VH-VL binders against q80uz0r647to840. Designs and how they scored, part 24

Target 1, 194 residues: q80uz0r647to840
Amino acid sequence: RALVIAQELLSSEKAYVQMLQHLSLDFHGAVLRALENVEQEGREPLAQEELRQGLRELPAICDLHQGILESLEQRLGDCGEGQPQVADIFLAREQEFEHHAAHILQFDRYLGLLAESCLLSPRLATTVREFEQSSQGGGQSMKHRMLRVVQRLFQYQVLLTDYLNNLCPDSAEYDNTQSALTLISKVTDRANES
Key: E = the ipSAE of ESMFold2; O = the ipSAE of OpenDDE; V2 = 0.75 times the mean of E and O plus 0.25 times the DockQ between their complexes.

## First folded at step 9 (VH-VL; framework fv_rovalpituzumab)

Design a2 (at its last look DockQ between E and O 0.36; V2 from the best seeds 0.00; counts 0 for: pae E 6.2 > 2)
Fold by OpenDDE, look of step 9:
Structure a2 (fold): chain C 194 residues (1-194), chain A 124 residues (1-124), chain B 107 residues (1-107)
Amino acid sequence: as target 1 above (194 residues)
Amino acid sequence: QVQLVQSGAEVKKPGASVKVSCKASGYTFTSYAMNWVRQAPGQGLEWMGWINTDYGRPTYADDFKGRVTMTTDTSTSTAYMELRSLRSDDTAVYYCARETYYYDSGFYWYFDLWGQGTLVTVSS
Amino acid sequence: EIVMTQSPATLSVSPGERATLSCKASQSVSSYVVWYQQKPGQAPRLLIYGASTRATGIPARFSGSGSGTEFTLTISSLQSEDFAVYYCQQYNNWPLTFGQGTKLEIK
């Protein structure tokens, strides 16, 4: 049962990373290009810089989850029918999850700045619009896609909890999974406070 | 005054093309996307597509792809919609509509300004 | 595409009475719903955007509510000028789609 849950974790991570790559590479890149044009026009440089800073979390988060995905693939590929070891994948990346925390805390501000910038730059507005029209996003709004980044942490809580419930309590993996859940919870708690 | 003024009514034969114009005034033309919506007689509204008025990039609804071309002339603040290979069921009033948005924890889009409409009649 | 279904097709109401128009989406469109009013021979007029926000110049008797898949336009006390066709539109997914319209007529 634990293995099955780990496999679900892997499969969902694959899908999530694909979405995240779209955000990080396509949307982020396009927005940055649009912002460059705005900066050249000398419009609202401070607001634009703050927006750029907010956007930096997307590539970092993408890198985090790409690493998680790679590790999951390796661990589950190696364990065969044995007990999987996946908890340490999260623990080893504790510092990187701070990018998630930052994303959560800055989410509303980011969107606000983006909106303001869109009013000043039709190109940026079009970029947002085109992103929303992209096939990979299923036609969902930019906000919803951004929220998926936050939602993934909650999914981890659910999946890892289920994973934990199917582990031997005397196992090292059990203890590590508890630690991983604590780590994720610290990040999600910030989301709830926002 | 902020307004959209469209070209006059057109009568066309099947297979012909029609080009409708939409002139904007009273606002910065390139700051707002332009949409085209048509309405057959006694029927509802149908979205045809939109165009980025800043650099003239259009996106069409699937039903019109291949038959419709949307363009802009920034020098005259005018949007154009050409529909080709006209059929009887293309008989409709065609509207240009300015798109804008407001932000409230998200982007909400809507058409806040409409042209007066252009009747295109396709008949043998 | 998302299908917007309005009901009823025709609503007969007396002046001064309350009118309630329904719009249902085939899938969730969050709050990305717009309402338009159209009178004969005229272009549509923006009434409500974001499901519940009145456009500038729209009388307070018009109100919008709903989220997800169920939306409502309410006219609290019908005036003579309110008899028209009303359309809902979703802006959550491409392509943009309209309801088929509700004709509000005088009883």
Scores: ipSAE 0.386, ipTM 0.791, lowest interface PAE 1.7, mean pLDDT 92
Fold by ESMFold2, look of step 9:
Structure a2 (fold): chain C 194 residues (1-194), chain A 124 residues (1-124), chain B 107 residues (1-107)
Amino acid sequence: as target 1 above (194 residues)
Amino acid sequence: QVQLVQSGAEVKKPGASVKVSCKASGYTFTSYAMNWVRQAPGQGLEWMGWINTDYGRPTYADDFKGRVTMTTDTSTSTAYMELRSLRSDDTAVYYCARETYYYDSGFYWYFDLWGQGTLVTVSS
Amino acid sequence: EIVMTQSPATLSVSPGERATLSCKASQSVSSYVVWYQQKPGQAPRLLIYGASTRATGIPARFSGSGSGTEFTLTISSLQSEDFAVYYCQQYNNWPLTFGQGTKLEIK
């Protein structure tokens, strides 16, 4: 049933947004605070600015998915017998998915800079540890955490494919879901190339 | 010299509380997390939780939530662990341990510096 | 939480011989394993971190190996000061957990 899969999309999106909020607000803020202490020790300012900017895509990714969640909640919050209409939620946000592509391109460089900076600052390293061991983090490494940012796109491909297979091929929702899958696949193709 | 020095042994009755201190010297206290680990007589080691010494934010192991409070005093470079509602099976040596790391595909965390231990005996 | 199981509980060996201590995790911990040595009345001492890297000042006769769920501490030529209790610890998952220890006794 298409509605059951749409409900799964909603519930999993809620969990994903909570993870993004933790990463974007708590971790990024803690890194910025820790970098102020490194700068006071006269360490390389240029590398510190690049590290400071390395998570700049996460706020936009978080905003994107908060919007998706809000729309899903509104469409599905008390849905009874009606057919779900969720595919356009993704289509309306096509340009915002470019923030995921940008994150993928900068991900490996950011991790390298973070590791180098942690070698120079035990305080920053302790901040990373706090993030990695948080209950929302589940003990996952920073590398795994940042890879999870894009894992959702692959999960969308699975969920939307399953959803599509439970729609009437003549329906507008079927056509829109095919378009949403094409959109998501375009972004994930960049991840597979890297 | 880099060291952790803990407060002396305590004898307590069931239902009481104990507060163990751990004073750091020879390094920047607020740059390293502080962990607490206990060891019952003849038994292994049990992790109790840790505190971010810069922000004072503790994280407790599930078995100790509600009974333990971990705090710091950055002006004296001292960490504290208070265990409340003591039971006889809380008799143990309590250790503070400094945590550090290395990076190899992920951050590897380990305890590179330990206090001497504080024996807490809980008996009627 | 991840259970760390050490074996044997007690290992009796003679000085100059080789000791092999085992540590098993209830699920994969990658290489996120640490070994500690503890003598009576003393705090634990770091021996090995990252499953195989010796800490500063640890003699070369100590070596660690393993990944996933199976880990080994080897002491290649036992000396009198090596008779102690050895603990493994994982940090792949929170909470951190320790093995129950292996006591290495002089035969």
Scores: ipSAE 0.034, ipTM 0.559, lowest interface PAE 6.2, mean pLDDT 83
ESMFold2 (binder alone), look of step 9: mean pLDDT 91; pTM 0.924

Design a3 (at its last look DockQ between E and O 0.73; V2 from the best seeds 0.00; counts 0 for: pae E 4.5 > 2)
Fold by ESMFold2, look of step 9:
Structure a3 (fold): chain C 194 residues (1-194), chain A 126 residues (1-126), chain B 107 residues (1-107)
Amino acid sequence: as target 1 above (194 residues)
Amino acid sequence: QVQLVQSGAEVKKPGASVKVSCKASGYTFTSYAMNWVRQAPGQGLEWMGWINTDYGRPTYADDFKGRVTMTTDTSTSTAYMELRSLRSDDTAVYYCARETWYYDSSGYFYWYFDLWGQGTLVTVSS
Amino acid sequence: EIVMTQSPATLSVSPGERATLSCKASQSVSSYVVWYQQKPGQAPRLLIYGASTRATGIPARFSGSGSGTEFTLTISSLQSEDFAVYYCQQYNNWPLTFGQGTKLEIK
């Protein structure tokens, strides 16, 4: 049933936003603070400048998904027992999914930039260690956390495909869900080609 | 020479405190975290906590929280561990250990203690 | 807290033979396991990190394997200097925890 799948989309989106908030607000801030300390010591390699610039994708992705979550909560709180209407939530944000595309294309580069910066600043390496071992980090590696940013899009493909197969084929929601799935697949195809 | 040199052995009575020092040489002290690990006679290793030497922020293992204080003095490149309200079962060798890392080509950080002090025997007896 | 359980407590083997030391974690630690060697009167010595990567200067006869909850240190041709106590340690979660040790003895 379509409503059950839409509720799963909502509940998993709540969990995803919580993960994004930890990564984009707590970790991102800690890394920027560590990079400021490196600059104050007179060492400012190109890798650290590029890392600073690349990290700005995380807040943008977090903002996108906070918007998606708020819209899902509104739509599914009002849905009752009828056919849900959620696909346009994704379609309305097509341009904003380019932040995911940028993250997918640069994923390995951002990890490499972090590692290169840690070679030049063991203090930054200590900051990464603190984050990986924090209770908010759950003891998982930085690579796994960054990978989870992009894994959500593959989960959307699974959920939206199942959702589509449980909609009336002549409905507007069916057509919109096909369009949303195409949008998501376009973004994820960059990961398959990288 | 890259090394950690600890203060000498101590004999204490129950209820006293001990402060063990760990002086770093041959590397940048504030660039690597410092851990404290103890080993009771004939027993295994027990992690006590660590301190971020750049920011001076410690994290203590729960068994020692409330009785231990870890500090640093960056001007002398020295870490300190103070254990208060000593009991006889605190008799142990206390080690400082530098934490470092390796980043492999697959994108993972691996953390480990690559440099250990010689150990400080603290004996608590009545 | 993740409990690291080593077995056996004591392993008696002859020089030139293979020794296999086991370490089990109470929950998954991925590959974030370190092995240390400790000889009497000395501080621990780093052998293996990341479950399988030898530290600088560690002979090739030492190898580590495992992921998740089960880990193994293998010494493929024991030398006289290899008889010591071996500890595994996880660094996946705080508090960092060590196994209780395996004493490797001459048979």
Scores: ipSAE 0.162, ipTM 0.646, lowest interface PAE 4.5, mean pLDDT 84
Fold by OpenDDE, look of step 9:
Structure a3 (fold): chain C 194 residues (1-194), chain A 126 residues (1-126), chain B 107 residues (1-107)
Amino acid sequence: as target 1 above (194 residues)
Amino acid sequence: QVQLVQSGAEVKKPGASVKVSCKASGYTFTSYAMNWVRQAPGQGLEWMGWINTDYGRPTYADDFKGRVTMTTDTSTSTAYMELRSLRSDDTAVYYCARETWYYDSSGYFYWYFDLWGQGTLVTVSS
Amino acid sequence: EIVMTQSPATLSVSPGERATLSCKASQSVSSYVVWYQQKPGQAPRLLIYGASTRATGIPARFSGSGSGTEFTLTISSLQSEDFAVYYCQQYNNWPLTFGQGTKLEIK
C-alpha cells in the first residue's frame, strides 16, 4: 500500500513538473523579455524590478521539483517491490522550500504588479494572453496556474499523510515522513496566514 | 473618434487572392492586437487569426494556415488580411476587430473585441 | 477546438418580456465568455465580457451569467432595438470560437 501511494506521488510529480517547466521556461522567460521593453521606455522601473524579483521564485521552484522528481524516479526504480524510501527526498531540500514560502507571500503582490505592467505594456499583455491560452496550460488562467504551485504543497500533505498511515510506526521511514510533513506544514501554514 | 475603417467590397474569381485593409484611428494602433473574423452569408462568426500590432507577428487559425497572411503598417495604423486561393465558400463579410483586456479584482485577465470594422464583403464567383 | 453551442436557434419574445439565451461550451472555458449583438448589415457589438461584465454603454437590462460550460445572456425587458442575433464567444483556448448564434425575433 505504501508503495502504491509512493507511485502516485511520483506520477503526480511528473505532471506537476511539466506544468512548472512551462511556467518557468516559457512564461517567466517571455515575461522578462517583455519587461525589458518596458524598462527601455523608462516606465516604473522600481515596480518592474519588484515584479522580476517576485517571479524569480518560479525557476527556483521548478528546479526544486525537478530534483524531487529525479530522486523519486531513482528511489522507486531501485526498490522494486520493497519498501520505498522517499521521505528524505523532501527533508534534504528543506532550504529550497523557502522559495515556495516566498511564492506564497508574494503571490498577490506580483500578480498585481503584473497586471499593472500589462496596462503599460501591450507586449506583456500579449505575452500573458498567449500563455493563458496555450494548449500546454489546459486553458487555465495565469492565476490558477500560479495557484497550482501552492496547491501542490497541500497535495504533498495529503499524499504523505496517506503514505505515513501505511508505514510501520517503528520504521525509520515513518519518522522521516513525519518530519517531512512537518516541513511541508511550515510552508503551508504561511499560505493559510496570507 | 475611435474607429476601424475597412476597404471596400471585393469580387474575385476562384483561385485569386484578396487583400482587405483595416485602418485604425483615434487610438494607439500598436497598443492593441487586431483580430480577423469572417461571416458567410446567413452564417455565424468564424475567427481567422490575430496579429500583434507591436511586433507585427500573426497567429492564424489552423483552417487558414498557409492560405492567409496578416500584416500591419504602423506608419498608417493599418492592418491587412490577405486570403489566397479563394474558393466559393470564402464568400463572406470579413471583419477586423480590436482586442482589449481588463484585469479584475480577483486576479483574472479577460479579453474581448471591443471595436469592429464595418466589414468587407468578399464575393468569390466564377 | 472548443465548440460553443447556443440555444435556442431562434427565440420569439414579445416586447417588454424577459429573454434568456443559452450558450454551452464543449469543455470548461472558465469565465472567458463574451457576448455580442449583431443587427442586419452591421458588425457585431460587444455586450458582455468575462461572462458577466457589461461593456460600456450597454443598458442594464442586459446581463450575463455562468461559468465553466454553461452561460446565459438575459435581457430583462426587451426593447424594440434588442431584436437581433446574439453570439457567444469563448476566449479560453485557441482557436477562438463562436456559437452559431441565437436569433431573437419579435413574437
Scores: ipSAE 0.362, ipTM 0.780, lowest interface PAE 1.7, mean pLDDT 91
ESMFold2 (binder alone), look of step 9: mean pLDDT 94; pTM 0.946

Design a4 (at its last look DockQ between E and O 0.02; V2 from the best seeds 0.00; counts 0 for: pae E 15.5 > 2, placed apart)
Fold by OpenDDE, look of step 9:
Structure a4 (fold): chain C 194 residues (1-194), chain A 124 residues (1-124), chain B 107 residues (1-107)
Amino acid sequence: as target 1 above (194 residues)
Amino acid sequence: QVQLVQSGAEVKKPGASVKVSCKASGYTFTSYYMNWVRQAPGQGLEWMGWINTDTGRPTYADDFKGRVTMTTDTSTSTAYMELRSLRSDDTAVYYCARETYYYDSGFYWYFDLWGQGTLVTVSS
Amino acid sequence: EIVMTQSPATLSVSPGERATLSCKASQSVSSYVVWYQQKPGQAPRLLIYGASTRATGIPARFSGSGSGTEFTLTISSLQSEDFAVYYCQQYNNWPLTFGQGTKLEIK
C-alpha cells in the first residue's frame, strides 16, 4: 500500500512539474521579455522592478520540484518490491521550500502589481492574455495556476500522511516521513496565516 | 465630468485623409488604453485598433494596417486617429473608446467610456 | 478572427416582457464577453462585462450569462428606454470583434 501511494506521489509530481515548467519558462520568461522591451523604450512601469522580484520565486520552485521528481523516479524505479524511500527527498530540500513560503507571502501583492502593470503596458497585458490562453494551462487563469503552486504543498500533506499510515512505525522511513510532514506543515502554516 | 469629446464631422473625397481627434477630460488620460471603433451607416461595430496612452504605442487591426495612424498628445489629453487613402466604404461614424479592466482570477477588458462619434463621409 | 453571431437579428417584444438575446462565438472566448447598448444617434453604452457583471449604473433588469461559446443578455422586464440595438463583443482573441447586433424593437 505504501508503494501505491508513493506511485501516486510520483504521478502527481509529474503533472505538477509540467505545470511549473510552463509557469517558469513560458510565463515568467515571456513577462520578463515584455518588461525588457518596455525598458528599451525608455519607459519603466512604476511596479516593474517589484513585479520582476515577485516572479523570481517561480524558477526556484520549478527547480525544486524538478529535483523532487527526478529523485522520486529514481527511488521508485530502484525499489522493486521493497519498501520505497521517499521521505528524505523532501528533507534534503528543506531550505528550498522557503521559496514556497516567499511565493505565498507575496502572492496577492504580485497579482496586484501585475494588474497595475498590465494597465500601463499593452505588451505585458497581451503576454498575460496569451499565457492564459495557452493549451498547457487547461483553460485555467493565471491566478489559478499560481494557486496550484501553493496547493501542491497541501497535497503533499495528504499524500505523505497516507504514506505514513501505511509504513511500519519502527522503520526509519516512518520517522523520516514524520519529519517531512513537519517540514511541509511549517510552510503551509504560513499560507494559512496569509 | 469624465468624458471623451471628438472632433466634428468630416466630408472627404476618395483618396484623401482624415484625422479625427478625441479629447479626454475628467480622468487620468495616461491610465487607460484608447481604442478606435467605427460603424458604417446601419451596420455593426468594427474595431480598428488601440493605443497605449502612456507610451503612445499603437496596435492596429490587420484590415487597417498601412492606412491608419493612431497618436496621442498627453499634454492635451487627446488621442488622434488618421485614416488615409479613404474610400467610399470608409464612410462611417468613428468612435474613440476608453478601455480598462477589472481583475478577477484574470483580466476582463471593456470599453467603459465612448466619444460621441465623428461622422466621416467619403464621397466623390 | 473570432466571429460573434447574435440572434435574432430583430427581436420584437412588448414593454414589461422578458427579452433574451443570444450571442455565439465561433470558438471559446471563456468569459471575455462584453455587452453594449446603442440607441439611435448615440455611442454604444457599456452594459455587461466579463459575461455577467453589470457595469456601474446599469439597472438590475439587465443580466448576462454564459461562458465558452454561448452567451445571453437578458432583460427581465423591458422598459421603454430599453429599445435599442445590442452588441456583444469578445476580448479573448485579437482582433477584438463584435456581433452584428440585435435590434430590440417594440412589438
Scores: ipSAE 0.231, ipTM 0.725, lowest interface PAE 1.9, mean pLDDT 91
Fold by ESMFold2, look of step 9:
Structure a4 (fold): chain C 194 residues (1-194), chain A 124 residues (1-124), chain B 107 residues (1-107)
Amino acid sequence: as target 1 above (194 residues)
Amino acid sequence: QVQLVQSGAEVKKPGASVKVSCKASGYTFTSYYMNWVRQAPGQGLEWMGWINTDTGRPTYADDFKGRVTMTTDTSTSTAYMELRSLRSDDTAVYYCARETYYYDSGFYWYFDLWGQGTLVTVSS
Amino acid sequence: EIVMTQSPATLSVSPGERATLSCKASQSVSSYVVWYQQKPGQAPRLLIYGASTRATGIPARFSGSGSGTEFTLTISSLQSEDFAVYYCQQYNNWPLTFGQGTKLEIK
């Protein structure tokens, strides 16, 4: 029923935020420090500003999902036998989902820029390699890690669709959930159109 | 429906090779790493390696390096594991398992979706 | 590599009772432990991840706890369908490693 699906949304959001915090704090910081070292050595990597810009999307995505998690915890922590109400949490953050759209649209370009920058900067290449080989696992590429950022939106579509199908069609939550699905689908559809 | 469907059971002689297929359906194949795990009769689970399904780049457990090849076909959403130079102690059920990104920290994953298993029997 | 050691190898328990399964890591894995259930002739099924979080559709009688090197799976009020083999797995370090399993059987 709808409450079980809402609880899955909460638990999966908690796991996702923890993953984003690790990626945003550890990897993002390591790459920025490596880029700073390259600048001090008098080298300028190809498309350095575009790479920095791409890195900035991760913290903004993390901030968005921390807000979503906090709201979900409040709504579902206070909701015993009552009808869950979670759809407006997404609707309130419509503009912030543009960071996801930006990430999706630039995904392959960002990975290409990072790879090209690594060819021009052995220190950046070493930094990326060390992060990939850290306790977070050997052989997992930046592409795989960044793809997880995108996958959450598709999971929202699945979860919110299942949620919608278990709501009373006469309820305000039903209407709000339809609107939330439209919002999420618009973001994911931008990638397909690009 | 999200599922992994593996190829059927096989009987092989020592020294032969086996190639097991694992077809994914109901989700985006290239969005998740695929792992291979085996289980000898009455024994526990042994990790064999994983493959990045988007790039086709595998990583093998040390015990299998040199004897195993993992590949994918993204057009059919299918992963393959080939084990060569089979020995009698390779008799096992071989599973494909999808990594999930759900976790509370780190960048390693656990397996939230398993194929039904493929029994490979090696006998002389 | 991190060795995961499960105990006991076999646990005989009556339906309706509580079962407690142990998993120990050779070095700290923080909370990065998962539990799987495997019934005869079937693939493993995800039960618990992050040491204590139940996967979707897992009944509340399953609970996990622990951090660092010692982890516990508890099944309260055992049902007939709970008699199976249970595996822990760590996902803190490469390579991923499993415990050898605990068989839960009817006493």
Scores: ipSAE 0.000, ipTM 0.425, lowest interface PAE 15.5, mean pLDDT 80
ESMFold2 (binder alone), look of step 9: mean pLDDT 91; pTM 0.918

Design a5 (at its last look DockQ between E and O 0.43; V2 from the best seeds 0.00; counts 0 for: pae E 10.8 > 2)
Fold by OpenDDE, look of step 9:
Order: sequence, then C-alpha cells, then structure tokens
Structure a5 (fold): chain C 194 residues (1-194), chain A 124 residues (1-124), chain B 107 residues (1-107)
Amino acid sequence: as target 1 above (194 residues)
Amino acid sequence: QVQLVQSGAEVKKPGASVKVSCKASGYTFTSYAMNWVRQAPGQGLEWMGWINTDTGKPTYADDFKGRVTMTTDTSTSTAYMELRSLRSDDTAVYYCARETYYRDSGFYWYFDLWGQGTLVTVSS
Amino acid sequence: EIVMTQSPATLSVSPGERATLSCKASQSVSSYVVWYQQKPGQAPRLLIYGASTRATGIPARFSGSGSGTEFTLTISSLQSEDFAVYYCQQYNNWPLTFGQGTKLEIK
C-alpha cells in the first residue's frame, strides 16, 4: 500500500508542478513586466522592490518541486513493485524548502503590495485579471493559486503520514519518512509564527 | 459626475447585428476594466465579457464567443459591444459596468458603476 | 462554471421586519461574493462586496455574511425602498456568474 500512496504523491506532484510553472513563468513574468512600467513612472519604488522580492520566491519554489517531481518519477519508475524510496527526496532539499517558508511569511505582505500596485497601475491590475482568466489553473483567482503553494506543504504532511503508516517500522524508509515529516512541519510551523 | 451613458434602444430583426455604446465620464476611462452584462425580460443577469480599456483586449464568455465583439475608443472614453447573428432570445437589456476592486481585505472585484442599460429587441 | 443559487425565489416580508436572503455556490468561492440590488427599470446597484463589506452609501441595515459556499444578505429592518430584486455574484472563478435573483416583495 505504501507504493500506492507514493503513486498518489507523484500524481499530485505532477499537477502541482504544472500549476507552479504557470505561476512562475506566466504570472511572475507578466507582473514583473508591468512593475517595470510602474517604476518608470517613479511610483513607490521601495514598495515595488519589496513586491519583486516577495514574488522572487515563486521561481525558486517551482524549481524545488520540479526537482522533487523528477526524483519521484525516477524512484517510482525504478522500484517496480518493490518498496519505494521517496523520503530522501525531501530530506535532500531541506535548504530549498526555506523558499516555502519565506513565501508563507511574506504571503500577506506581497499580496497587499500587489493590491496597492494594482490600484496605482491599471496595466498591472488588468495583467493580474488576465492571468486569472487564463485556461491554465482552472480559472481560479490569483490569490487562490498562490495559496495552493502554501497548501501543498500540508498535503505533504498528510500524504507522508499516510505513507509512514504503511511502512515497516524497522525500515530505513520509515525513519527517513519521519525525518521528512519533521522537516515539512518545521517549515509549516514557521508560518504559524508569523 | 462619474457615470456611464449608453446608447438608445434598438429594434433588430433576426440575423442582424447591434452595436451598443457606453460613454464614460468623470473618471479615467483606461483605469477601469469594462464589463458587459445583459438581462432578458423578467430574467436574471448574465455576464457577457470584459475588455481591458487600456490595451483594448477583450475576453468573452464562452456562450458569446464568435458572436460578440467588444471594443473601446479611448479618445472618446467609449466602450462598444457588438452582437451579431441576433436571435429572439437575445432580446434583453444590455448593461455596461465598470469593474473596480477593494484591496484592504484582498482582491475584491465588483461592478460599482453601471450604465442605464440599452434595450435590444429582436423580433421578426 | 460556478453556479450561484439564490433562495428563496420570492420572499414576502412586511415593512420593518427582517429579511434574510441566501446564496449558495456550487463550489467554494472564498469571500469573493458581491450583492446587487435592482429595482424595476433600473440598473443593478452595488450593495455588498467581499461577501461582507458594505458599499459606500449603503444603509447600515444591509449586511452580508458567509464564506466558501454559503452566503447571506440580511436586511435588518425593511424599508419601503428595499423591495426589489437582489442578485449575488461570484468573482472567484471565470466566468463571472450571477445568482438567479431573489425578489423581495411586500407582504
């Protein structure tokens, strides 16, 4: 059953990465272009820079999960019907998960800044609106899509917990999975401290 | 005064086209997206689409794709909606509506300004 | 598309009484709900946005509540001018969609 759960992890990661790619490439890019126009107008340069810094986490998070996805595909493709090894995929990327922490901590702030900027720049506002209407992402609001980034960590907690419950307690994978859960929990706990 | 003023009532035959205008005044036209909403007699509101008044890029609801064209004239602060291949069930009051948003609690979009509406009657 | 369902279709209430109008979404729309009032022969008027924020110039007797899939418009004490059709609208997902409306009539 552990394999089945790992497969679910993989399938959900695929969908998640696709969404992230859209955020990282299309939304992030479009917003940055629009912000350049705002800066040229000399409006709130410090606030714009802060927004830019906040949004910078999106490409980093996308890269993280692309790596996770690739590793998951490889591990699950190679194991056949045997015991999968997926926990170390997360453990090896502990440092990269700091981008998630930053995203969570800055979430309200950069959304606020984005809203402010949209108020000042009709071009930016319509850029955001057009992105929300894009076919990719199911037509959900930008805020919801951004929130999905945060929610993925909680999904990991659920999936990895279920995975853990179906592993042999004496296995190395069991211990590693516990460590992975601890890692994810540390990141999510930081969010709660904000 | 901030307002949207629409063109007068239209009577059209099936198969014809109608073009409704919406002139904005009292605010910066290109700063707010313009939406079109219609209402059949005794029925509810139906969103038709919106246009980026800055870029002129329209987005249409699926039900109207291929039959509707939204345009703007920034020089006159006027939005236009053309509906083609009219049929009887297109009989409705058509509204232009300015879209704005409230940021303090998030991205809350809403229609805060409406035109007076344009009745389009399609009859044989 | 997200379907917004309003209930009841018609609500008969006496002046001075409380009116409660319901709007349900087919899926979560968070707080991205707007309420409009429409009187005969007039364009819709903005009442509430963000599910619970009263628009400028709207009397305090109007209030909105709810999140996710269930939303409510409440008129605490109905005035004669409040008898109209009320629409909810979601803007969480494209396309934008309206409820079918609730007609508030005098009892």
Scores: ipSAE 0.492, ipTM 0.807, lowest interface PAE 1.3, mean pLDDT 91
Fold by ESMFold2, look of step 9:
Structure a5 (fold): chain C 194 residues (1-194), chain A 124 residues (1-124), chain B 107 residues (1-107)
Amino acid sequence: as target 1 above (194 residues)
Amino acid sequence: QVQLVQSGAEVKKPGASVKVSCKASGYTFTSYAMNWVRQAPGQGLEWMGWINTDTGKPTYADDFKGRVTMTTDTSTSTAYMELRSLRSDDTAVYYCARETYYRDSGFYWYFDLWGQGTLVTVSS
Amino acid sequence: EIVMTQSPATLSVSPGERATLSCKASQSVSSYVVWYQQKPGQAPRLLIYGASTRATGIPARFSGSGSGTEFTLTISSLQSEDFAVYYCQQYNNWPLTFGQGTKLEIK
């Protein structure tokens, strides 16, 4: 049952990375280009610079999960052998999860800054609308799409808890999975104080 | 002044086409999306679609897909909506509406500037 | 698509009184509702966006409230120019959809 849950982690991670690539490559690039045009017009307000800094978290989160996906594919992709070992993949990247923590702590602030920047830049506002109307997915708001970035961590808690419950308590993988859950929980606990 | 000025009323027969123009003035045309909304006599408002005025790419409401074409001419700051294969139930006032951004708590769009409307009457 | 339902269809009120107009969404639209005023033979005029924020130049007697599925436009101290048709519109989901309107008539 542990192997089935590990395969679910792999398949859902692949879907998550594809979503992150759309956000970090397509949307983020378009927003930065629109902000650059405002700067050329001599409009460099503090809100737009802070927004640029905050948007850098999306590419960093994408890089983190590309690494996780690659490692999961290596561990699970070629052979359905024995007891799976995936928890260390998360533990090896503990520092990189700080990008998620930064996103969670500043999520509403960065959405507010984007909204303010859209008021000051009609071209940026049009860029956001075009992204929301893209053929990818439904008609959900930019706020809901950005929230999906955070929701993956809660999915990890569910999946890793189920995974843990199907491991032998004597195994190293059990101990590592508990540590991975602690890591993820530290990051998600910051969401409870927003 | 900031305004949208539409072309004059039209009378058409079933099966014909109509093309309504909407000229923008007093603001940067390519910085705001343009929407088209119609209103049948004595009825409410019906959204038809929108066009990105910077790229010229339209998006149509499902009920009008295949019968409507939305275009722009950025050199004259003018948007166009053409409705083909007209039927008697297409009799309506057709509005262009400029889309703007809601600042607080979201990135959603509403219409802050409307053209005066163009009456299209379809009768045999 | 999200259906917006307005009530009442017609509201008769005397000048100087308060009018309360209702708009209900078939599913949650958060606070993403706009109110428009339309006088006969004229284009709609933006009154309220974000459920409760008055547009530039709109008198303080117009106020909006609500979130989720139920929204209200209130007009205090009605003036003669306020007798018109009022529409709500949601902009939470595509396609954008309008209510059927409430006609505010002089009693």
Scores: ipSAE 0.006, ipTM 0.489, lowest interface PAE 10.8, mean pLDDT 81
ESMFold2 (binder alone), look of step 9: mean pLDDT 91; pTM 0.919

